# Ledger of designs, part 5: VH-VL binders against Integrator complex subunit 8-like protein

Target 1, 198 residues: Integrator complex subunit 8-like protein, of Dictyostelium discoideum (Social amoeba) (q54vk3)
Amino acid sequence: MNKIFGVKIDSQQKKRQQSNKNLTVFNNGRYLIYIGDIHFDRKFHREALRYYLLGCGLETAFYSDPVKTSVTNSKYLTFLSRRIFDCFYFLRAPMQAIVVSQFFGNLNQTCLVSFKIIQEEYYQLDTNYFQYIWELPLLEILLTTFTKQKDLKKIYLINQIISNPIINENNHPDIRKNFIKNTKHNFWKAISSNYLLQ

## First folded at step 1 (VH-VL)

Design p07 (framework fv_ponezumab)
Fold by ESMFold2-Fast, scan of step 1:
Structure p07 (fold): chain C 198 residues (1-198), chain A 123 residues (1-123), chain B 112 residues (1-112)
Amino acid sequence: as target 1 above (198 residues)
Amino acid sequence: QVQLVQSGAEVKKPGASVKVSCKASGYTFTSYYIHWVRQAPGQGLEWMGRIDPSGGSTKYAPRLQDRVTMTRDTSTSTVYMELSSLRSEDTAVYYCAREDFGVVIEDYGMDVWGQGTTVTVSS
Amino acid sequence: DVVMTQSPLSLPVTLGQPASISCKSSQSLVYSDGNTYLNWFQQRPGQSPRRLIYKVSNRDSGVPDRFSGSGSGTDFTLKISRVEAEDVGVYYCMQGTHWPLTFGQGTRLEIK
């Protein structure tokens, strides 16, 4: 849990954390999701995403206690992932949406929505988020698409991920589980930094 | 123990309003949606709507939306369902039922039910 | 609204024999998360409904294993492998995928 937010906290970050703790005390997760839905319906997708992430934080201990339940083990986050996915999709952040689709708990659905997004939004795929893909079938979809496009840079990047022995099927199941857990934590840390804190 | 306990039977005249209560105990009140379902004598089940006790957000069946209001009191862990402009066809047993929303996805659905409140509308 | 149609509406069964109830939806019940929110409820005479099955095939705690649910898309089945006297009542399917939530009309199970 410490490594999710384990960077130096300057005075500005302390002020933001204090504000976020106050929001946690005064607003419960369901209420924040409700507010998020209101913003989403009004097409204020960034504001909706912010409230969904705050709601996730209240239920998953993003900012409440470093020793509390992991974000990646929350059924609440899994349930909320569809709302967060929709926000990223409408914010034209397709790679973030593809990463979030891995949280659906249904790999077939993950592959189906990702295949469509990859075809629709090819030139908007932010390669910085490739590092947060852990599902082998999804990596295969990306590789196949990039090969058809003759996109040598993206082929290279995906092959680097596939070449990681931890990602391959039938390799050290416990090591793979820990790797995925760490990947999930790092993703939510990056998302919180980019969309919630700044 | 996990329980939903409803208020007692009501007899109302056409045009009146009725307010039924549902008191939750044995679990975290704000972690579960509460649905209202009614059943006319000898008929099937009809969904009326649901409330999120945390934020107070509601969703009502379109047929009833102009007449039904759902509220909650978090200090007493109680949900209320008020139905206005009562008609004879509103005579039914009214049930409250718990549904998990985002806490445990595998037991999503109406898993715990109140004992029911009989509402009779007659002139 | 999604229409849920059950058959048969009346099901007389001999004790110890199997029973089967069909439920058909007017639209696919697959939600955007890939799950199918089809529930089965039992209502014994004079009692509140009790959920038996959630998400097509998952039994609730305390529900005997003689009850099983199956199906996909728009066609669903509740099976009782060997009917007991306590199984008398009305059985309802319910979809949670689309607003408003809708129930089937019910199947009355009676012992012959």
Scores: ipSAE 0.000, ipTM 0.426, lowest interface PAE 19.2, mean pLDDT 79

Design p08 (framework fv_ponezumab)
Fold by ESMFold2-Fast, scan of step 1:
Structure p08 (fold): chain C 198 residues (1-198), chain A 118 residues (1-118), chain B 112 residues (1-112)
Amino acid sequence: as target 1 above (198 residues)
Amino acid sequence: QVQLVQSGAEVKKPGASVKVSCKASGYTFTNYYIHWVRQAPGQGLEWMGRINPSGGSTKYAPRLQDRVTMTRDTSTSTVYMELSSLRSEDTAVYYCARWEDLGAFDIWGQGTTVTVSS
Amino acid sequence: DVVMTQSPLSLPVTLGQPASISCKSSQSLLYSDGNTYLNWFQQRPGQSPRRLIYKVSNRDSGVPDRFSGSGSGTDFTLKISRVEAEDVGVYYCLQGTHWPYTFGQGTRLEIK
């Protein structure tokens, strides 16, 4: 019966529908990933990385949330983690590459590629990214390498991570799962600051 | 009813060993770490170490690692803390406490007084 | 090891007045998961410690609302808005971010 109020509600609903449609079109994560692939194929790794990060952020909250669209799926996201890994590797960001290798869904492959990087680039591993390692075998590889190199600072930092009870695999599974989710989110937030906002 | 019940008071001579027990009840024993904390008379709290009752893995305070041993028996839901080579400065009340991973110790034992005297 | 420093060590308070306890850490207690594992415990005479606050500001079940925690990074505070007789005891902060876990030296609250 209140025509003014009824018209206002209908207008708000119509505005929300149009806004949601515009946001969906604007935020097409698959399209951004496609543009990233074009840059990657042309060897423009920094540009490719920016598009991949923006696309993945829109589709998955940087791998921390459920897939937002049916077009993006787990298999494709695993493939994208390898592309992002390559981008960091070619941009001489070896520690970021090691962190991303944890997203491959295959721990043996994670350890294999990371072992190679750690052996070749251990002096250049940015300690600010150590906090984003959650896989115990990977932490063991890092610890073994730093112990051989007598790097007391890096040994100390890795031992702090290994010693955290939440990372211990004998902890309650749901607590560890939530910890990993938060670690992934914080990593992508830091990477976005360093690579998208620069 | 969630509770941790510790063994009774001990009086030991310097150089001896003491083994304190902590029996858990009212929850799934293997789901929570058990830590040991001690308090010398009139002094503050000192963290000693912890045990994972599921796998038996332990972590000890560096200054105590050569003298402290923590074990568990899953059949009786009991954790043990053994401290060897006792000194007068080991005189303290020893507490076991359950670690809740969302924060810290939510359930504490009643404490076990260990007196080391000559 | 991370050093936890409390002040004051002795806190005489008049009944009904507010009380404030400071806890400072030698390193940031912000963990990589975005949580800060700073906890506050109360130990009444002759009793086991009791958790009051976890993760800086979260009050444990059964803890009166006159207790509050705040802070970030390396500086933390426990406040009691109006002290009651049953609040007499020693208060400890504990960090669970860095291994090994370390307690502050304690603050003894006494009614004057």
Scores: ipSAE 0.000, ipTM 0.425, lowest interface PAE 18.6, mean pLDDT 80

Design p09 (framework fv_ponezumab)
Fold by ESMFold2-Fast, scan of step 1:
Structure p09 (fold): chain C 198 residues (1-198), chain A 122 residues (1-122), chain B 112 residues (1-112)
Amino acid sequence: as target 1 above (198 residues)
Amino acid sequence: QVQLVQSGAEVKKPGASVKVSCKASGYTFTEYYIHWVRQAPGQGLEWMGRINPSGGSTKYAPRLQDRVTMTRDTSTSTVYMELSSLRSEDTAVYYCARGLYDILTGYEFDYWGQGTTVTVSS
Amino acid sequence: DVVMTQSPLSLPVTLGQPASISCKSSQSLVYSDGNTFLNWFQQRPGQSPRRLIYKVSNRDSGVPDRFSGSGSGTDFTLKISRVEAEDVGVYYCMQGTHWPLTFGQGTRLEIK
């Protein structure tokens, strides 16, 4: 399992290196990402995170919407999500990392990395971030792990999220999409409050 | 060991109501949804609805939503399904089944009750 | 409602021979997250249904490896590589992608 996790981290790192080379040509948000990478390489993960969040904010109008709906904007968000995931992982913020993995654009990859983090850092999972999980397979991984651990409090908290009719009931596609959009927005507001405004 | 034990057979007249129970054991009652599925004699399976025992949230099949009510009692780990305004076409075996998520069917219907026969006749 | 159509409805098979059941949906069963929520159930005479397969191809615990599921989008197959006497019963496909949850009409497997 650790060998598989290492392979995934290497793939993300390689993608980030290629994207960084291109970013220096484009705009202020991408230049902030470049500055973030300088800090990341020096193992200043909190400062790297701050610059990544600022870069993301400029490109996404402070997490309201992507500036443009294009393939390049989608790739940019995925690239940023991998960088931000790495920062939370190395800062020992496992629950925040798990939330960010939902932005990868590949649910199987999200579940794989999250499962390993949940097993590795069980006692460090900050329950304040449970509310920002919207992917049902990920909620199931959390519930299964907490059930095996007999952790009644965490089981209760995850069940409250699963019990949300919007998550469980696909009556209208727009309702679920709007819920996810609002959940993403609220997550980035919380992260900005905790990591940029301190 | 997970078990779902249902109440006994019922015989009702047209226009009456029937209330079937499903008692869960061997797991934490509030962690799983309970679905109801019925099967008329010689026919296939029909999904009726589900209840989340934690909050009591329900979702019913559109054709039955005006007549079906699902409730639970967390103190006894029991789910109830009440069907009103009974017709002869409601004659069926009624099953309760455990499921984790409404949308994630990979964990739905992993354990079933033994079934309750409801006969509607005059 | 999504219509699930199974074929054949009656499947006589010789012990030890393979059996195949088709299930087609009136619309795609791919959920917005990329998962396909198609399940297969077995109902032996006088018994409650038992789930065999979930998410197209994943076998439940205790289900023999001679059962396999495959397919994508709207076209799905359940295969039994070597039919045993205990396999007699009715097999149902079920979709969970669209509300309400719907089952196929069932395929009755009989030994010749």
Scores: ipSAE 0.000, ipTM 0.424, lowest interface PAE 19.0, mean pLDDT 79

Design p10 (framework fv_ponezumab)
Fold by ESMFold2-Fast, scan of step 1:
Structure p10 (fold): chain C 198 residues (1-198), chain A 120 residues (1-120), chain B 112 residues (1-112)
Amino acid sequence: as target 1 above (198 residues)
Amino acid sequence: QVQLVQSGAEVKKPGASVKVSCKASGYTFTSYWIHWVRQAPGQGLEWMGRINPSGGSTKYAPRLQDRVTMTRDTSTSTVYMELSSLRSEDTAVYYCAREEIAVAGDFDYWGQGTTVTVSS
Amino acid sequence: DVVMTQSPLSLPVTLGQPASISCKSSQSLVYSDGDTYLNWFQQRPGQSPRRLIYKVSNRDSGVPDRFSGSGSGTDFTLKISRVEAEDVGVYYCMQGTHWPYTFGQGTRLEIK
């Protein structure tokens, strides 16, 4: 049910296409989003994803040094995060969708959509993507769910992430910020390898 | 071509359980939810619940939650709906219908229906 | 649960004349994404329901253009511009905006 996640089908996709015709310094990226929206409207979600990924990163953001993640942390990626989230959700990649929800810029919305996905798609959660969760409230949702399911493997994996002192906000703020930037870079590099460069 | 083929008619006594099957073909089984809808003789349609064949997750109508169980077998592309503690009010035609995950309420294909009669 | 109310429940129509069915919901069917998840189904005697209209006004493939849907918010209408003999059956509106999904009571269309 796409309306649970705020996914807009034809009406909002058409509105997105209208807004994406505004020309900017990164004009090429707006064109790629437009082409992505066309594919998304035709339910070609993998093709749509490829264009959205090209649009948000122009490829250089995904291949730059981990510390140079300004493009992947930009308003541009934030604006595309919902589109990319929708693609992963419809491609039956729920854990990738949950990771992408961290880019929404609204932690409350991240937790709400993630909780729904975790409840609906529990057995499809790819544990290889757990390493890309950095938001503590989201890690707690995962831990609580796995504890209720008595899933010892997933409990151990999440506890490894939570037990990292950098994640717990008890270190200097710059250390946590750099860790999160590296995590974001590594995620988009992995996604490029798995979805863009095949 | 897309087809949803259901199991044959059942006659059950009050208090028994019935298990109805819905076999999907002609599309990717795990890409669509399967819903169950029933219709008592001369009455309207009542939504019972749905299953996601990919993960096996279910959602049931609150009034039926204690008695209904939905399962699937991905090797045979088949969904099952089991209703327990049958009453005469459960006499109905039971339908399965698919829903594309991207479009809420998109019941574009339905099974042929399974008649379940509960009588003493 | 969202209550769907159809009117009339019985609709006798002369062959070739227009027919109109109303459907009202107890709550707005507009979702936060701006779309309205209101569907219309036809059930011919002894057959499974088939979808005619989805998201208020979109005709399903293979559905004749004499069928049209309209409406917004809580008030919806299904129109048949010229009733044919094959249109005999029961018509249901259904909402997919709110969980659980709910159907109207049905409108029985018959030729008089």
Scores: ipSAE 0.000, ipTM 0.431, lowest interface PAE 18.3, mean pLDDT 79

Design p11 (framework fv_ponezumab)
Fold by ESMFold2-Fast, scan of step 1:
Structure p11 (fold): chain C 198 residues (1-198), chain A 120 residues (1-120), chain B 112 residues (1-112)
Amino acid sequence: as target 1 above (198 residues)
Amino acid sequence: QVQLVQSGAEVKKPGASVKVSCKASGYIFTDYYIHWVRQAPGQGLEWMGRINPSGGSTKYAPRLQDRVTMTRDTSTSTVYMELSSLRSEDTAVYYCTREYSSDWLGFDYWGQGTTVTVSS
Amino acid sequence: DVVMTQSPLSLPVTLGQPASISCKSSQSLVDSDGNTYLNWFQQRPGQSPRRLIYKVSNRDSGVPDRFSGSGSGTDFTLKISRVEAEDVGVYYCMQGTYWPLTFGQGTRLEIK
């Protein structure tokens, strides 16, 4: 029942011990995600993001190409992508947040969330991340918005992505799936470089 | 009084996903963790994981972490447990139970259980 | 994972006689705060589990005093001084000290 400034602080709560005390926390992706949650609850979004990215890399092999892992739980990855999305949103990295929304597994939710961010954070959209958009409906939302804003540079960049013959539905499904997999891999590598390393 | 009310029974085919809800009432929702525990027919209890309704942080059992997702909605005081890639071995009664977040004196109140049957 | 081992797994008892259930953990359950997070649960046929004992020896509200818990470190015992018909069911010990939380296999108490 203890609260500070009328808000309960989860980060002040006691942690249960790990059964293997010799097992380093930093070598277990699940434990790194747990640490990320503690930082997230404290509103330390940059620290939370760092631990989420390390956890994702170790558990899902997001940084490895072309590697498959036994970790194939789409629902767990969807939940984690929502937490990473929130981190980017609160860190005022709206374009990275829009990219991460593609991982939600619900295209309608991706489009709804992205539309709101594009409207409220237009001038913060980092064009370096446009290359990581693969969902056609999202590209159409971006194109429509940039056309209304008469933003010729952003219109040009989005049209280059849409013009990629691999991204449309006329291609064999496996070709599109491989392209998306590579795009996801490249995104996580770029994010890890920008937020974990110097 | 304190109550944890779960959603109704589910019948699923192998490979499908199931989402079970647990609605809390009679206490401050954000002061207690919600754990999920399952029980296969005639078998013992297996801990699946825990969610903190305040911040949304989760902790899953290692054998299930690839398939389990726990979420909450604070506006409705409801916790959800979703299990994907269902197999016949996932046929069980699924329970939610609460734990005071500060002292681990938990599992004092249990939901009524949700039967999930996985069959072709 | 911490392994919780109960014995016996099947416990036939005559009404009015005492019953005893053992629970052993693969490692000490004493937490860094000095508390031992060992709990006992009862599950009657067709019902949700009910907590009987928390932190080794503390009886929950509404639990009859014929139930008692004891033990330390890795060895724990649940005792019923005089078994009643309503005590039929499965009893589980559970450790709360380490992730992941783990239960014993269960002990089925039956009337002869």
Scores: ipSAE 0.000, ipTM 0.421, lowest interface PAE 10.8, mean pLDDT 80

Design r01 (framework fv_roledumab)
Fold by ESMFold2-Fast, scan of step 1:
Structure r01 (fold): chain C 198 residues (1-198), chain A 118 residues (1-118), chain B 107 residues (1-107)
Amino acid sequence: as target 1 above (198 residues)
Amino acid sequence: QVQLVESGGGVVQPGRSLRLSCTASGFTFSSYGMHWVRQAPAKGLEWVATISYDGSNKQYADSVKGRFTFSRDNSQDTLYLQLNSLRPEDTAVYYCARDYFEGAFDIWGQGTMVTVSS
Amino acid sequence: AIRMTQSPSSFSASTGDRVTITCRASQGISDYVAWYQQKSGKAPKFLIYAASTLQSGVPSRFSGSGSGTDFTLTINSLQSEDFATYYCQQYYSYPLTFGQGTRVEIT
């Protein structure tokens, strides 16, 4: 099982050079990602996370601008999600890592890595981040684990999320899609506040 | 749904010009870099040109530099590729494609055929 | 320019077969590899990016692996709709380059 990209210095240098040559709306962010990779390789995981978040443009100002808000929900974040996941994992922030795994674009991979983390890091699961889980299979994994542990508080919190009609009953796909967008926005706003702006 | 539709291909003599167009729908066109990729008959794919989301930066394959010009009109959701001084070696189906993660192509048009024959 | 070499150029297979296509870069490109499927007379279809990440809507029988210079595309159990030409592409550095393609034909 692989949870780290296994990036080398030469590859990171070429990624930065490519970013300077590429002609997309996100090309300048790649330089910050390159700097993040350097910090990650040196095991400065908090500094790496900071640069990855800056590379995504996940500052409070981006969320206050209607035009900029759509950028924070882009496919660029999906690409970067594995690196951000690794940072949270090594920072002993397993619940934040589990939330980020939902951005991988492969639900089976999300469930597999999350199940492992839940088993290994049960007592470090920060309940403040439960509200940012929207994938039903992942909520089911959490519920079954908490039920097995007889953790009444965590069972209650997960059941509140599962019982939300928008998450559980898909009569209106557009309503569910919009709810998930807002959940993603609120998560990155919280992360920016807690890790980037403090 | 996201869609790209090419037009403007045809049969021309060597040394002539053609203007290809690509009309985008179903996504925020002005937020994406775009590409042209071509495929000669019975051959593989060849990247031709890239244009940034705002049109300020462009790159071309060495084989077409100085002959092809890439442009875009974000108000009309349209791409243009001006093909000048066409050669038989330029004979290909030309695809427009949407940029994905700085150089992959997630959405492709149906293609338009350019035939350069003497 | 980075040269992308695919092997084999073509091969015959039957439904239910596990097929593997290899792509080799002339220099290290990390995981900046995409894979495309092209059926006769059609535009290419995006399958995989970042060497191993499956695009939404692509069947789970497709998978990609590799990093650095050596990459593979695997189809676990070949279906009738999978007979096509497959291309790898590097997007590590400009100019963007494709492999020559691998044609998967019916036996």
Scores: ipSAE 0.000, ipTM 0.448, lowest interface PAE 16.2, mean pLDDT 80

Design r02 (framework fv_roledumab)
Fold by ESMFold2-Fast, scan of step 1:
Structure r02 (fold): chain C 198 residues (1-198), chain A 119 residues (1-119), chain B 107 residues (1-107)
Amino acid sequence: as target 1 above (198 residues)
Amino acid sequence: QVQLVESGGGVVQPGRSLRLSCTASGFTFSDYGMHWVRQAPAKGLEWVATISYDGSNEQYADSVKGRFTFSRDNSQDTLYLQLNSLRPEDTAVYYCARELWDSGYFDYWGQGTMVTVSS
Amino acid sequence: AIRMTQSPSSFSASTGDRVTITCRASQGISSYVAWYQQKSGKAPKFLIYAASTLQSGVPSRFSGSGSGTDFTLTINSLQSEDFATYYCQQYDSYPYTFGQGTRVEIT
């Protein structure tokens, strides 16, 4: 029976090296989105959302860095926004879903899906997310619905957003573009805090 | 508790009139669009008419357009459906139903009131 | 107007059975379908909206699925209180229309 005072070296160091390589692959944003799709197809929407947010954050700085996004990546991110939208919808987070619909790249589709959700899920609309709406037609749909409901508090909140001069089409394009970029970044930070980090 | 109670049904001859009422309680009536839906004996459900939360907009099924008039009194939490020029085909149980904010589906229904049009 | 067609029109079932009712729209209506239960002599009761979302208080044995034109209501283990007529309804576009109903009868 040999007594060794030093560190025992065995073949498990090879397993550790392989595990380190696997950890690197695991941190790849595209791989995390793939795992999200697997969960989504199995109807595990909360787990799917977590992986989508991790993958999205790594690839796009939470949709806030257009310099890092190629034309191919832009189309992929549009597809991903539809998956994230579905996750929020099935998790009964309709206001978050409505915000995400603004990323679809098709305003008519954004308005159509949002109108139906606003009607179906009125009591579930979390007013904390109103600040992340920047599309005027969507704000008008919300205002019209809240006016029909005589919901003075929600009317007030939407009017505050509509009255923001930066959202006005007549402002310098760069000012509006930067405002929307910051709004997108702040939205994804809030979502990550609520669904990923907590 | 949300309640809708219909009244005013009865037996009438063709060509005559009836006025149906629906009294609401347990919710803020003035916040909701309301509908009438009817069901002929042993048949399915047929949408009849809608009225907006403030009474400013009404819509009717083609089968009753020009004969039926929908109105509401938000101060009394009451709906009215005036049925004119009644036909045997109008024989049905008439339900009032609450529409949740232009959603198009009906989360609460009254018990119904029977309208029979017979010669 | 959008026509809603249910199948079957009626069928006999026993407690404990898994029953499936289908509803077909004459055109695409996304997921904008609601389901109602009506017991003999009573008003309809709201069960499901958005094709698959269960209304609060509705037993978990009820489920809905489908999108586009084909929709399904399933009762996983039929109870005595479930013998009733079931109606689908579209709310994609006005005027609102119902299916003709499916009557679930005791065997």
Scores: ipSAE 0.000, ipTM 0.423, lowest interface PAE 17.6, mean pLDDT 79

Design r03 (framework fv_roledumab)
Fold by ESMFold2-Fast, scan of step 1:
Structure r03 (fold): chain C 198 residues (1-198), chain A 120 residues (1-120), chain B 107 residues (1-107)
Amino acid sequence: as target 1 above (198 residues)
Amino acid sequence: QVQLVESGGGVVQPGRSLRLSCTASGFTFSSYAMHWVRQAPAKGLEWVATIWYDGSNKQYADSVKGRFTFSRDNSQDTLYLQLNSLRPEDTAVYYCAREGEYDLLSFDYWGQGTMVTVSS
Amino acid sequence: AIRMTQSPSSFSASTGDRVTITCRASQDISSYVAWYQQKSGKAPKFLIYAASTLQSGVPSRFSGSGSGTDFTLTINSLQSEDFATYYCQQYYSYPFTFGQGTRVEIT
């Protein structure tokens, strides 16, 4: 959350340096993130999500073809991934939250939070979002849980993803990188359709 | 030095049109959202419209929606407001304003304004 | 739309006086309030944002406070150049809205 609204009467240089150090300047994108934080604090999680999504990039520029690599691989998206994750979690959209956890930049944290959600929200896992999982350790967690539940349909779906040569065998770095880039783009396009445009 | 200079105001009859311009200098115009704010004689400030830094998103006050059109030319550092179907209640000084830097959503710099008078 | 109501509508004061202007929002807007000063015949000047943060170059005699729905602008020890109309503005959500203004007049 954006928490810097301090009341300090310092010299112009000190004030600007302190503000810049504590907050990342995003031009218009940052304003939308700021509004998102306001809605989040008011428990308007769907509205917060919409503003966070707009803040990650401009609507048509972000989701247009070809995929915009600079936006999808932005440090800002990694920073926002926790906020967007929290929105999906509170909206009871656990599978979308699990997909977003892959953007944290820390795979151990991704696996830890996902394991907890899978245990708590098993019956709410929307299988349409399985296609957006690319981290093998996360797929293994899903498979283990579905096996314990004897959920043959979900076991089958996860095994199909794990069996993909691009995911299972890292043949060439660029091939896997492009696959992940397209997967990320398609996920955000799906999210935009379901959450931003409504 | 940050400067915003409005032009294009004048006296017109109801139903006519005017095009207002705002020329920016002293900052990277293409990095900032811009606004128009108006003030009727002896009245307070009224927000009219906003445009994102790249022109892709625009917001209008309900009182002007469908009549006013917002645009910008980042190559010329210029903002435009097309005023159509003007009404006497549109009589006001029109200010061009910059949305602030460093996560500010308020208006940190304003032009001097241009007067639009709609009268018979 | 969020309505911003200022009080008083006008205030008579002398140099050296302390003046307090209040602004009330029709709903909780956290701290997303800006204050502007407008002198006769001139464009508004940005004074305060985030309810209490002074803009660079604004004299320290100006201060802001408040959160939620109630906000205050205080001018400590009025100077001759401070006689003006003051506006609060919320930037919590579109459409952005201003208070009706408070005119600080010389006695």
Scores: ipSAE 0.006, ipTM 0.458, lowest interface PAE 13.8, mean pLDDT 79

